# VH-VL binders against o27280, part 123

Target 1, 266 residues: o27280
Amino acid sequence: MDSMNVPEVLEIKRIVEESESVKTFIFSWDFRREVRPGQFVMVWDFRDEKPMSVSLIDPVRSEIGISIRRVGEFTDRVHGLSEGDLLGIRGPYGRGFELMGRDILLVGGGIGMAPLAALADEATARGMRVDALVAARTADELLFLDRLEAAGVNISTCTDDGSCGFKGFAHERLLTLEENHDMAAVCGPEPMMFQVMRILDERDVPAQLSLERYMKCAVGICGQCCLDDTGFRVCAEGPVFWSQELSRVREFGRYRRDPAGRRVPW
Key: E = the ipSAE of ESMFold2; O = the ipSAE of OpenDDE; V2 = 0.75 times the mean of E and O plus 0.25 times the DockQ between their complexes.

## First folded at step 4 (VH-VL)

Design a61 (framework fv_libevitug; at its last look DockQ between E and O 0.01; V2 from the best seeds 0.00; counts 0 for: pae O 2.8 > 2, placed apart)
Fold by OpenDDE, look of step 4:
Structure a61 (fold): chain C 266 residues (1-266), chain A 123 residues (1-123), chain B 110 residues (1-110)
Amino acid sequence: as target 1 above (266 residues)
Amino acid sequence: QVQLQQSGPGLVKPSQTLSLTCAISGDSVSSDSAAWNWIRQSPSRGLEWLGRTYYTSKWYNDYAVSVKSRITINPDTSKNQFSLQLNSVTPEDTAVYYCAREYPGDYYGMDVWGQGTLVTVSS
Amino acid sequence: QSVLTQPPSASGTPGQRVTISCSGSSSNIGSYYVYWYQQLPGTAPKLLIYGNDQRPSGVPDRFSGSKSGTSASLAITGLQAEDEADYYCQSYDSSLSGYVFGGGTKLTVL
């Protein structure tokens, strides 16, 4: 395989505590290797490897950030690392977000805000107006608020328990917003994305959504991340899809494949 | 308001087939927003999920491993109902059987249940 | 023989806080949403909590769910007489390729 498929061992430059369960790991990056918001990298802790979205792209500092939520054994190990420790990074992979228009809506849930935060930086740098609907279960799980605010993003928060902002789900909050945008980017729990997409479609707002699936190779070979009926490979054709593409993916918002390839509910 | 109405015999002989029907009102069996489940409850086995059927451009069925070889769940779009067939029953299959709907709005929790049907397997 | 483990019984006095635990593994609670059901005598189970900690419409806020690691918990604050029921946790298990329930907890209000 080419150099893109070989993990590069990188030193953790900084660690940002985003929340109790989310950390952003900062790495020096050679930007001769292009990276786009919405793309992902494979993170290797020398035992296991997992796909993670790029949440920070800083050409000025020559840094990238990878935000990781603690959800299992792999992420537990990674969260136990310190600055100066090493990780293997290969990539970036996948199709990232495309920006169009002047006014963009970001809808993110939980760790789904990771790629959207990177997109927000690019959009604002381009002079776009950026509205962000940031959703989480609780206030302490809302991610990147300070960063988004500093970038000039207009933030609307939504929490399941009402501890911050709108009490309810992201799609419910979206229904209360009257303004349409030139495009939307969505990332979060798939049930959330499903409902958000439906609303955006009804409003004729072009939308891109980032899907999460179990990935093994990240290069479109193993088929572990194939979507039913379409054959779309999330790692190759995605993870960012247009709503029109996802409309053809019948499993979207309904079920996913586990590591064994079995159909499981969300 | 979505309601599930169960029907079927409450007595089945060993080795025969248990058959139950769940009629749906207020929703469609082929709704992309729902999955239709069968669950049973007994003192010895507690609550036990048996399987489900749902439509998403085509029909899918998921069955519990414990009954997979004996179970069939069929939707009937014409009658807006779905059925349970459990073959080769034994006294171990004696239970109260429930049909239930999963709904995405509740993260696919089972938010609507039938009234339950006691099925006794006895000679 | 339930996949998810619950205490068989719990009790409390009116106004008291009661918690019901549900223990599982990485193949179920550790990886999938937890649901809670309330079952009154002679009735079908009723969805009480979905998505680990969400309440359906009509469920009082004195009911709350939480999940940590491979365990979940249902908390009932301000216990009332009508809360006397059986409570079941539920999740999905990847090893069994299906939904699994706890053994149930009989809650008695003293």
Scores: ipSAE 0.041, ipTM 0.608, lowest interface PAE 2.8, mean pLDDT 91
Fold by ESMFold2, look of step 4:
Structure a61 (fold): chain C 266 residues (1-266), chain A 123 residues (1-123), chain B 110 residues (1-110)
Amino acid sequence: as target 1 above (266 residues)
Amino acid sequence: QVQLQQSGPGLVKPSQTLSLTCAISGDSVSSDSAAWNWIRQSPSRGLEWLGRTYYTSKWYNDYAVSVKSRITINPDTSKNQFSLQLNSVTPEDTAVYYCAREYPGDYYGMDVWGQGTLVTVSS
Amino acid sequence: QSVLTQPPSASGTPGQRVTISCSGSSSNIGSYYVYWYQQLPGTAPKLLIYGNDQRPSGVPDRFSGSKSGTSASLAITGLQAEDEADYYCQSYDSSLSGYVFGGGTKLTVL
C-alpha cells in the first residue's frame, strides 16, 4: 500500500449545481499527481467512503471536480456541505480512457456523463472532433450540455419521456446517428451500456465502457469489485474496459451485486 | 521572451558556502504562475533537483531531502532574481548548477533554463 | 543510483525510429506525470515532453511520449542528425518529496 491510499483532507473550493440532484464539488489539486479522464476517487465524509468519477480536470486553475448525484444517505450528507467544508479524497484510481483517431463518439446516461465531460475537454484540447449523445430519464437530468457546447462538442440528446430531444433510449437514438467514428466512450446505466456496446460492435467502432461496481479498497486487494467469469477487478483493471474485454464477462448488462455480494437484477 | 542569467563564483573551498544568483528578464520572480528552481548536473549523479521557491499569497520553498539541511533559496523582488546558498560544501558538490522556470503552474514542466555555472569545490 | 532508470546509450540511423525507456516505481512514474528533456552538447536542458505525452510549442511531432504502469518511453521517428543529444526523463517522487531525474541516455545518430 503506497502513501496515495490515505485520504487527503481537502477544502471544497467551489460547488456547481448541475441539476436539482447533481452537484460538482471542486478542489485545489497538485497537478504533479496524474489524473486521467475515466479514473475515480474515493470520497470520504468522515463516516463513509464512496467511489466517484472525476468530472473536471483543469490544470490551468489547478482544480479537479467530482460530480455527485443525490441518491441516498451518503450523498445526502455530501450535498448538504458548503464551500469551505472538508472532504477526504484518496486516489485517483483505475484505468482511464485512451484517446485514438480524430473522431470520437461519447454516449453518456445520467451521471455517466461526468467522466465523459472530462474526456470531452481533453479530446477537444487535442484537436479531435467530438460527438456526444447525452441521455437521461427527463430533460432536467441532462448533464453538462452548456459545458459540452462551449467546448465545441456536437450534442445529440435523448430522454426516456421525450421531454427533450429524441424520445427513447440512448441505443435507439444511436441507430439513427452516423456510423463514422474512430472510437467511442460509453458510461451510464449498465443496461444502456450493454445495448450501446452491441451496436458499436456491429459497426466495428472500437469502444471503451466505464463500469460501476461495489468498491471497498479501490486498489484491487479486497476483491469486492470483481466481475464474474474473468476475475477482472473494476478498481484495478478498469473501471474503463474495451468492448473486447467485456465480451468475456457474462454478468455485464444482466445483473449487479449489492453491498453484501448478492446477485440482483438490473 | 523570458531569459535567465546566472552569476556567482566558480570556485568554492570545502566547508564554505556556495552562492549563486539567477537574474530574470521577461517575467517576474513574484509571478503567481511560476516556480523558480535550482538543478545541478555532475558526471556521477547526472541531473539532480535541489529545490524551488514560488509565490502565491506568500513565499514557499520546497527543498530536496538530500540537501534540505544545507540549502536556502531566496527570492529578491527588488532585483527580480533568486539565489541559491548551499552551506558546508564538499568536493561532492562540484557540478554545473542551473536555474530554471517552471511555468505555468506544476503541470507544464521547466520551460526556461539558465546557461549553467560550473562550481568547483576544491582547496 | 538515479531514482529513474534509463539505458545509458541508444543509437539509430537517419530516418529510423528510436525509443528511450525510463523505469521508475509506484512512488513516482506510477502516480505522477513524466517529463522529457533534451540536452544538446554544451547547452542547458530543453523541455521536450510534458504530461507524459504532450509537446510544447515548437517541438516537432516526430517526438512522442508514452507511459505504461511504472515505465515511460520517448519515441523519435524520422531520426535526424540534429537529434544527437542526451535525453532525460523526470517525474515527482512522493517518498522523496521532490523532483527526480533519470540518469540520461546518450543518443548517437549513425
Scores: ipSAE 0.561, ipTM 0.818, lowest interface PAE 2.0, mean pLDDT 89
ESMFold2 (binder alone), look of step 4: mean pLDDT 93; pTM 0.950

Design a62 (framework fv_libevitug; at its last look DockQ between E and O 0.01; V2 from the best seeds 0.00; counts 0 for: pae O 13.7 > 2, placed apart)
Fold by OpenDDE, look of step 4:
Structure a62 (fold): chain C 266 residues (1-266), chain A 123 residues (1-123), chain B 110 residues (1-110)
Amino acid sequence: as target 1 above (266 residues)
Amino acid sequence: QVQLQQSGPGLVKPSQTLSLTCAISGDSVSSDSAAWNWIRQSPSRGLEWLGRTYYTSKWYNDYAVSVKSRITINPDTSKNQFSLQLNSVTPEDTAVYYCAREYPGDYYGMDVWGQGTLVTVSS
Amino acid sequence: QSVLTQPPSASGTPGQRVTISCSGSRSNIGSYYVYWYQQLPGTAPKLLIYGNDQRPSGVPDRFSGSKSGTSASLAITGLQAEDEADYYCQSYDSSLEGYVFGGGTKLTVL
């Protein structure tokens, strides 16, 4: 089987309810197929196919986890599945995160914490100091806190309503935190990432950001996930980009393309 | 050059509403890069942050706990200004009131201030 | 009653180095950036230091900020007559969910 192009039908081993709107689906995984934090897979429910980030990489248990937020028809169907049910998984695809230095800052918003949670596990395993700024609209939307804590991550929380941690947005909280990191990894709503990147650039902290775009083929062929001006394909050159790369992307934090190719503001 | 120009009455009776306006020039009240604050200063309480308003895809307000139940900060995009309303005032609310901008260029320090408005609460 | 504690007054002679302290707690200075403001008589406060130790454009390098633990400090070297003013430290307090200021320090140039 061509693991890069053909979905493998896998059984849902277990389901973890992360929040009211987010579930993590866990699958047995053959780790002869390498997977890195920041990479994504295409999830196929035998009707539609959507890109999803890998949120758990466990070579010990031979498992991967895919966290999915309930946001539409496809995800509604997936959220209706039970343990033992089947899904098609193809991948992994894309460029994942790179780790450097000894101290890393993770900044995540909402479901954006999914790939960062996987990165946190790897970083911690490598003996790195990991600080995580976890942002959400409300306390009940904060993801992976227990998991991160168990891994030894230093967590700062941020909520729009102040129900947990800092009241405000991630970039606002970041401005209150001192500079002590060798690199940063960022994932969440693009406006959030845009603001966070600006701050990190001002601080000369190398940063990697994971983008989300409408994705069709996942193999760099169809061009649906191309970024304006640069021609970067999120599925091929990304989804993880360095801040220097994104500085060349005019649309970043400003607008995106819908499935019809129309420019839509964030 | 960004400037803030304050306006409003300097005398308010107890139990009434204190109302001030801060007009912005050289920047937009709806700028995603700025937050717009109200601060007051009195001999008894020193400098006291009251709250702020800012736009990030939508409008947000943060208020100090001490005045949260009585305060409203409203932006006016049409006039490029923002206002302060403080209800049920008492003599303890007598102070010089300032509007101020937070700007990311200075790590959101309050880099531009209005001229200040003395508001006296008295019968 | 100020959350952050400053000495009420400080003084120095021209050319002297003066230091103004700002003491807080873990919920504010210990966790968040510190800002400093200069307030000349009859004027609004002016941002002097941001991010613990950064100077905005136009602020002389005679002014410097530092932070250690739950305390911050503003240092003025080469004190000048024009430096006579009130100085305020500011930070964010997580317990109060808002910005907090020091009580201010009146600096007199003798």
Scores: ipSAE 0.000, ipTM 0.483, lowest interface PAE 13.7, mean pLDDT 91
Fold by ESMFold2, look of step 4:
Structure a62 (fold): chain C 266 residues (1-266), chain A 123 residues (1-123), chain B 110 residues (1-110)
Amino acid sequence: as target 1 above (266 residues)
Amino acid sequence: QVQLQQSGPGLVKPSQTLSLTCAISGDSVSSDSAAWNWIRQSPSRGLEWLGRTYYTSKWYNDYAVSVKSRITINPDTSKNQFSLQLNSVTPEDTAVYYCAREYPGDYYGMDVWGQGTLVTVSS
Amino acid sequence: QSVLTQPPSASGTPGQRVTISCSGSRSNIGSYYVYWYQQLPGTAPKLLIYGNDQRPSGVPDRFSGSKSGTSASLAITGLQAEDEADYYCQSYDSSLEGYVFGGGTKLTVL
């Protein structure tokens, strides 16, 4: 049986406190197995299992990092762990981001910056010029700024309350930025991604967007991660989709699914 | 500049033990960034990975399942080298044997190879 | 019989583009990185491509790698006489619990 179907129990090597509500858990990882920015893993705390995005891919140190926002019982328990404690990891799963061209724009909202931080590292290593628009509700929730700066990324910030950078929403800041990118990668709250996608489509910038959906199996069997109009399984055909793929999906930007798979308005 | 220099006998009788040594210059066998591999090449099998040794918090070995019962790979930190022992050889073990460094980590592939040693297994 | 399948031979004329395929499965290429090695006559293999599509320092940019699903490809553009060699793909296989190589492709420059 492939390791992708059975959790591997790994020791937490290091914990980085990214913010009051976000921690990055770092593990040793076997880099013979392909890991791409935009892929996710299933994190098992021996009681429950949840999907989490890969935020650090460091093949030189043989390390993988997984950033987790404290939002409920599972993530509260994981945030209570220390270095040396154990977690189960399944994966990676899903389709990651594809890089092309020389100039890339990253647009991330909140924890959505996690997979984009991994992508930024790869893009800069390939010699691409990387601009990142990092968005949050408040300054304290802006993620990965020091890491992006160290990688040579050109950072723009925005906060809903104006506590750091541009005051307003990510798509409003985007309208005031340069229109000269070869591609874009977007991850964050779905309403933000919808607005950003519309602007990028109008500018003819190829864009890839990473969707969040409820997942159980992560291998495409259970159907919990399906998009209503297309039958796309976020865990198998996504979580990263091209904007043209998403433009055919009525669900995107209109409603979400609860843990039982029922439609719930945004 | 890292170099791998192989040594060992080129002729081994059936049922005996094949023994080869790979001497390392320009790097350390105990480097926590490297793994030290043995690979062989024959007309019938092509390139075949046999196993590796590497150090992190302690020494580890990974062996190909096809030879796992017969193979031993040992580091020697005092001589800065690593060895291959293959027990109970048959003529089907006749091949050119290579040592190779995998560096840094296991993502970047086998970046430095030894010169190769033809080992013939025959009476 | 190799787990990774390559054509036994390929050919091209100087200046042309040649591709060499490497077919595997979910237990290897589908889940694990692909590497390519060049072996000139009478020499040890030399790393040509790592991480599916990355070139080590000193490898000309006319060599490129790619991967789609359970298959990988090596492309050589601007073919030169000195490119005449054997080419091997390599990955890890979870069912065999070890590194696996393709059977090799002998490239002839006409």
Scores: ipSAE 0.468, ipTM 0.801, lowest interface PAE 2.6, mean pLDDT 89
ESMFold2 (binder alone), look of step 4: mean pLDDT 93; pTM 0.951

Design g39 (framework fv_marstacimab; at its last look DockQ between E and O 0.63; V2 from the best seeds 0.00; counts 0 for: pae E 5.9 > 2)
Fold by OpenDDE, look of step 4:
Order: sequence, then structure tokens, then C-alpha cells
Structure g39 (fold): chain C 266 residues (1-266), chain A 119 residues (1-119), chain B 112 residues (1-112)
Amino acid sequence: as target 1 above (266 residues)
Amino acid sequence: EVQLLESGGGLVQPGGSLRLSCAASGFTFSSYGMSWVRQAPGKGLEWVSYISSSGGYTYYADSVKGRFTISRDNSKNTLYLQMNSLRAEDTAVYYCARLEDYYYGMDVWGQGTMVTVSS
Amino acid sequence: QSVLTQPPSVSGAPGQRVTISCTGSSSNIGADYDVHWYQQLPGTAPKLLIYGNSNRPSGVPDRFSGSKSGTSASLAITGLQAEDEADYYCQSYDRSLRGSWVFGGGTKLTVL
């Protein structure tokens, strides 16, 4: 039996309130177990289990952070927890981001900035120049701005209502940017990612995108997170995919499967 | 010791196919991008293809696009080059080399494997 | 024709200094991509000689040095020895045409 598949009961060390709807839960982590930006863990509150991206990787403090958006019953329960409370964590799982080149563009929407924040830390630590396009519906939903700034990231903001930065969507803001990067990492609403990928492909910028799908086992067995036509399992072959891979995935940007296996449009 | 070892070369007719392999040892194969470089007899070095560490991203020289496919199996520490629709001008020694990304040199080379395309 | 241009041959006597030039363009060396140099002894695989414009891997003598300026790079060999007789290649990355790793045409160094 792989010990990685057994949830480890961990104490919440700290809770960071990122926004009204997003909290980051900090845990002690044994870094003998490697974790990469873009990977996810299964969070167990002893009733239900959900996949969550790692948003903080701190080998110095021996800590990881998991950012969770309040969106349903499970996350409501988790958001009700306090420092010192316990959660079960198993993982990490999935394929994380690869870093290439010296200049990287991060494009994130909403909670999609979670794995990108972790990637930003790694990239800057490696001496890379990091530009981040941070998108949200409103200014108060923009995530990790202070953290990114402190890391030396060049930030461009985008809001649907124009309350901060560029008024419009991330792909629209991207069209106004002239500079090409060595690579890009993208995470957010799938329609956003689809449009961003299209632009980056036209510019011949290698891009990695992190997908969200319903995950049950996290170990590539149950098939609940399979992508149509390719058979890619988001939990095993993903959640981070290269644009070249996603170009073969017909459902990308169009629909996803719900827990019952039904097609649900974005 | 860090080492790359190519295999699979040989004589093939024009239009034929060949699959090269490169066995890696002495380093964490899955952490590095890899490339194929070829050298025609008496000629210079020509980059052929690149594959990212995970295998999710690939690059090809224009001269081989649509005909060659680079792949890897990280569980086997092996790099592959599937060569289809081979031409006489593809005749060369094929080297596998460790190449992390755009700004890095190829710091580890195999001994090479000879591919001859001739009728 | 190679994207990076090298002289086809250079020669020198033992103990002398020789220089091999590598001329690129704004889409490769001029785009601030690093230049690397390889030594290929007769009948052998290439060996990384200089990486990142001017760095020497372990085992490479300090009589080998690299430099880059503008759209060009240069490899200098001081105290030329008989064992230095080989082909030398510069290499970089070119972002044009969806990008590719590119080599110079190679320079044959003869030790007289």
C-alpha cells in the first residue's frame, strides 16, 4: 500500500484570509515528500473529500498552503474551521507545472491564481522574470497581489467591472500586451483559459494550463475526471496540460462532466 | 555516472521507418528536457527535436516536421524518436542529448547511432 | 546554411592564441539567448565546452573562454595544444519560425 494514498491528519497552523470567499490554510509539511506547483491534494474533513491545489510551498518554514474558495457545503464546513483544527490531507497528486526559459507569463482568474502563486514563488526563486496577469470579476476578488508583489512579480490586473486595472477579460488584456514570453502558465475559468490559449498559440508562446474536473480517486482509477476523445485523466496526466495536449481535447473550453457523467456546458 | 546510450540505428530504404531509443542513467531523467541532434557524414550538427521533461511539449526542426515524433517514457528512463517517411538526407549519426530548456546547453551526449537511408 | 555563422577553419601553432567567431542575429544571440560551445574530437560525440556564454563545465581547462556581445559570440583558446585539434560548434536558440535550437556551421581547428 502506498502511504501517499492514506490521508495524513494535519493541524491547521494558520489561516490567511485572501478575500471574502477565499482562505488559505497552512500546514506543516515534510518536504521529504516532494510537492510541485500545479499539483493538488485531497482535503478530507472527515465527512467528505475534495481536490485542492497547493498555493504555497515553503521549504524554509516546512509549510504548504492550500487556498480554498467557499462554494458549497464542503467548503462551508472547512471555512468554519479555526487554527488548531484538524484536516486530512493526502497527496500530492497530478502533474505540476514545468518551468522553462527566463521570462514567464502567468495568467490567472479567480481561485485559479492559487497554483500560479506557488509557481510564481518558484520561478522568482530561480531568478526568472515573472509577469502576472491577475483577473477577477471585481477588485475585491483579486487574489495574492501583495504576495506576488513581494516576490518581485510584475503584476497586471484585470476586472470585469473595471474596478481595478484593465476593464474586461483576461484574454482581452492579453491582446493589448506586446511582449512575448518564453512560456506561460494559465489557470482559471475554462472559457478564459480557452481564449488565452488561443492567443498564446497564435504568438507561438508555449503554454501550460491547469484544468479543473470532478475528481474522486485522484489516482487515475475511477475515470471520473477523464477527458473526452483523449482519455486523459486530469488527476493523473494533469491537472497541468500543455497547450499541445489540450489541442487534442475536444471538450476543453466547451463542456465538462458532472458527477453523474453528464455533459455540463461552461 | 551520467550517461546516454542510443540504439536503433541501421539501414533503411527511402520511405521507410525507424525508431531510435536513448537510455538514460545516472540522473533523474524525468527532471530534464531532452533533444535529438543529428550529423550527416562530414557535415555539421543539426538539431532535430526537443521534448520537455514531462513529455507534454515537443519541438521539431522544419526539416523533420510531420515525419518524426519525439517521445519519452520516464518510467523507463528512455527517450524515443520515431522516424517515418525517411529520406536520403536523413542519413546521419543521431545523438540524444540532455537539454533542459531554451537557455541551456546540451551538457550530456550519447555516443550516437548511425541511420543510413539508401535504396 | 547555418543560422549561426562560423569560419570554416582556423589554425594556430602550439602555444598560440586562436579565436573562433560565431555570428548570429537579433532573433537568437541578439535576443539575449545564451551561446554555448561544443568540442568534437575526430570520431567522437560532441562535448559541451562552454555554456551560458562564458562558463566552463567541470574538467574544461581555463585556457578555453567564451564571450558574447551584441549578435555575436567568440571562443578563445590560449596556449594551444595538439589535443585541441577538433571541430568547434556554437549553439543558441532562435525564436523565429516557432523557435528552434540552432548550431553554427562548425569550425575546424588545426594545430600546426
Scores: ipSAE 0.773, ipTM 0.910, lowest interface PAE 0.7, mean pLDDT 94
Fold by ESMFold2, look of step 4:
Formats: C-alpha cells, structure tokens, sequence
Structure g39 (fold): chain C 266 residues (1-266), chain A 119 residues (1-119), chain B 112 residues (1-112)
C-alpha cells in the first residue's frame, strides 16, 4: 500500500484547549500530501484508531490541526497526552468540501465546526463572504468563535439553553437568517443536519453535508461505512456529500449503524 | 493538448430522445465542473446544464428541467447529456464546456454537435 | 440569456476603438460576481476572451481589455482589425438562479 495507508508516527507540536471538552492537536505536515477541508485522518494512539476531521490546514507553517472532543475511552487517552508525545496518523481520506460562488453559509453543531473552521479559512483566503451559524448546547461549547472572527467571518450563534445568542436549534435560527447564499456547508449532529438540509433544499441553496459513520479501513474496502440505499461509502464517496446525493438516502437523519451493523436511532 | 469533442447529434422527431457525448482529453477531467451550452440557429448562447467535478451536484435551465439529464463518467473522461421529450425549440448546436476552477469561466469549448428537432 | 443586457450591434473602422457594454443587476454583476467575455467568430465555437473582469488568457492580444463598475461591465477593443468581426458575449454568475451561468444577448461587431 502507499504511505497514506500506513500510520506515520508524528510528534504533537502544540495543543490548543478549545473548550473543557475539545482540544486541537497540531502536527508538522508535509503538504506533498495535500489536505482539503472536510477530509479526515485516522488517529492511532498505539491501542486503537479513530477517524478525526482536520480543523487547521496551514501550508505556510507546514502544520495541520486535528480537533478532538472527549467522548470516550480513546479520546480520554488522547486528551491526556502532552506536547512532545506521539500519535500515529494515516490519511488524509475522503472527499472534501467544494467551494462554489461568492457567498457561503456554514452551519456547524458542536465539534462539527472543526472541518468548517478549516473551510472558512480557505473561503476567506479566496475572497468569499462567509457567514457562520455556530450551534452548541451551551455558550461554553461554542467553538472557534475568536478564530472565525479574526478571519473576517460573520458569526451568528445559537445555544439550546439560550446562554449565548439565539435560544434554540440551528435550523430554527436558520429560518431567521437572510436567504441569499450561493452555497452552504453543514456539519454536526445528523438530526440537526437533516433539518438544516430540508430548509436549504426548499430555498434552492446548494448544500454539502459531512456525515459521520463507523469506519475501519478508511479506503472503501471493508464496507462498514456504507449508506443503506445507495451503497455510498462515507470514507470514499464522502464524508462530504451534496444534498442532492443525500436526498436518495432514506437512512439519513433516521438511524446509524454500530460496529456490528445493527440499526441504532439517532 | 486540451480538447473537448461532442458527438451524438442528429435529426429527431418531436417527443424523441437523443444522448450527446463529450470526450475530454489533455487534462484531468475529474478536477473540473462541466456545462452544456446551446445556440439555436441565428440566436445567442444559452446555458443548459451544469455538473460538478465529482458529479454529485447537477443543475438545469428551467427550459430543460425534467427532460434533460447531465451526467459524467470520470473513469472514461466523458460528459453526457440525455435529452428526452424533445421539442422544436431544442433545435440548436450543443457545446460542452469546461469551467475553470477558480473563476468559473468557460475556458475550453468543444466544436459543437447539431441537434435538429422537426417532423 | 436576457439577464445581462448588451447592445445588439456595434461597428467601427479599422484602427478605431469600440466598447461593448454589459448591464446586469444586484443579483449578478452588482453582487461583485466576475464577468467573462467570449468571442465567437462566424461558424466557430465561442472562445474565452476575458475572464475575472479584466484578465486575458494567453494568446489574446492586449488590444482587448475588460472592466467592471457597479452593475455593469465593458469590453474595449482598440486597433480594430478585420479579424475582430464576430459576436461577443458577456457572462456572469447569478445568485438568484442558484449558481447559474447567464449570458448577455450578444453583440455583433462589424468592422467597416
């Protein structure tokens, strides 16, 4: 196999604490391996391997950043690491976001803002106007606000508990925003993405959505990331899909699959 | 050298179907969005359809929605236009065009293929 | 398409300067979208002449120039030559058409 299929052991150069539950791990990266916003890497802690989205792409400093939310045993171990510690990384994998037009809307929920922060950097560097709707359960969980503001992104916030910005869900806030974007990019909890996609489709806004599914091989061989109706492999044909592609997928927004292949409600 | 070559045009009766092909060479086809543009005899240019580089997003002019289907096979470097329920108003030269990735100008055009719809 | 308005014809003598206007709206040129220009010689396919408002592709003479202001764009041709006799189309991106490409109606340039 080529070098992107075997983990490369890399030193953690810097750690940024984004919130109580989210850290960004920064590594030196050889950009002969191109990385696009919306692609993912497999992170290996020498015991287990999990897919993680790239949140920072900095070819000037030859760095990438990977934002990881503490949600279980693997991410607990990774959060316990320090600068100078080692992780294995293979990739990047998957289809990234495609930019279209001059005005883009980003809609991110929780850690879903990670790949969108990378996309925002690329979009603003190209001279696009970027609006971001940043959603979380509470104000403390809103991610990347300072970074987005420094990049010139126009930010709207919403929180479930109303502690910052609009009180309610992202799709409810979206109904109160102007409808004049050329495209949208959406990443977050799949129920949120389904509701947001429905609104954007009715408004004829082209949208790309980043899906999360269980992955093992990341190169399309094992079949564990497949979507029911189409046979799309999230690691190969996605993780970023156009809304037109997802309209053919009845699974989207209704259930996911565990490692044993059983349907699990969202 | 970068080239686009259309084929599949011809004479067809109203209500009929045709499939146009556009063979691409000299560039990485899968890296570019593509369009069909048509020109009725003695008339100006009219955009017909767009397909993204991956093939995942398509869009159509109102005049052809529901009747025409744009598609691509990136493994064969070929763009297609399936035209169903043809009308006399669809009579035109059909061009395929490549969209430049940054500015989205149509920087490469084929020679065109003539479609005539008459009884 | 009629979303972008061009004069149906212009003319000039060899060596002269002509301009061709392209008038749009707040949903296209006025929303700061780029304007492209295409030349179509009789019996041939269109050719990209100006992109991104004012850039010339390789092989296009510098007597062709483009500009954009407000909701309008212009193509200027100096030092007219007989070979410039063609149809000219402006083209832009229109937000109201969900990323649709719109062409002006075309301008026939006659070299006297």
Amino acid sequence: as target 1 above (266 residues)
Amino acid sequence: EVQLLESGGGLVQPGGSLRLSCAASGFTFSSYGMSWVRQAPGKGLEWVSYISSSGGYTYYADSVKGRFTISRDNSKNTLYLQMNSLRAEDTAVYYCARLEDYYYGMDVWGQGTMVTVSS
Amino acid sequence: QSVLTQPPSVSGAPGQRVTISCTGSSSNIGADYDVHWYQQLPGTAPKLLIYGNSNRPSGVPDRFSGSKSGTSASLAITGLQAEDEADYYCQSYDRSLRGSWVFGGGTKLTVL
Scores: ipSAE 0.116, ipTM 0.646, lowest interface PAE 5.9, mean pLDDT 87
ESMFold2 (binder alone), look of step 4: mean pLDDT 92; pTM 0.948

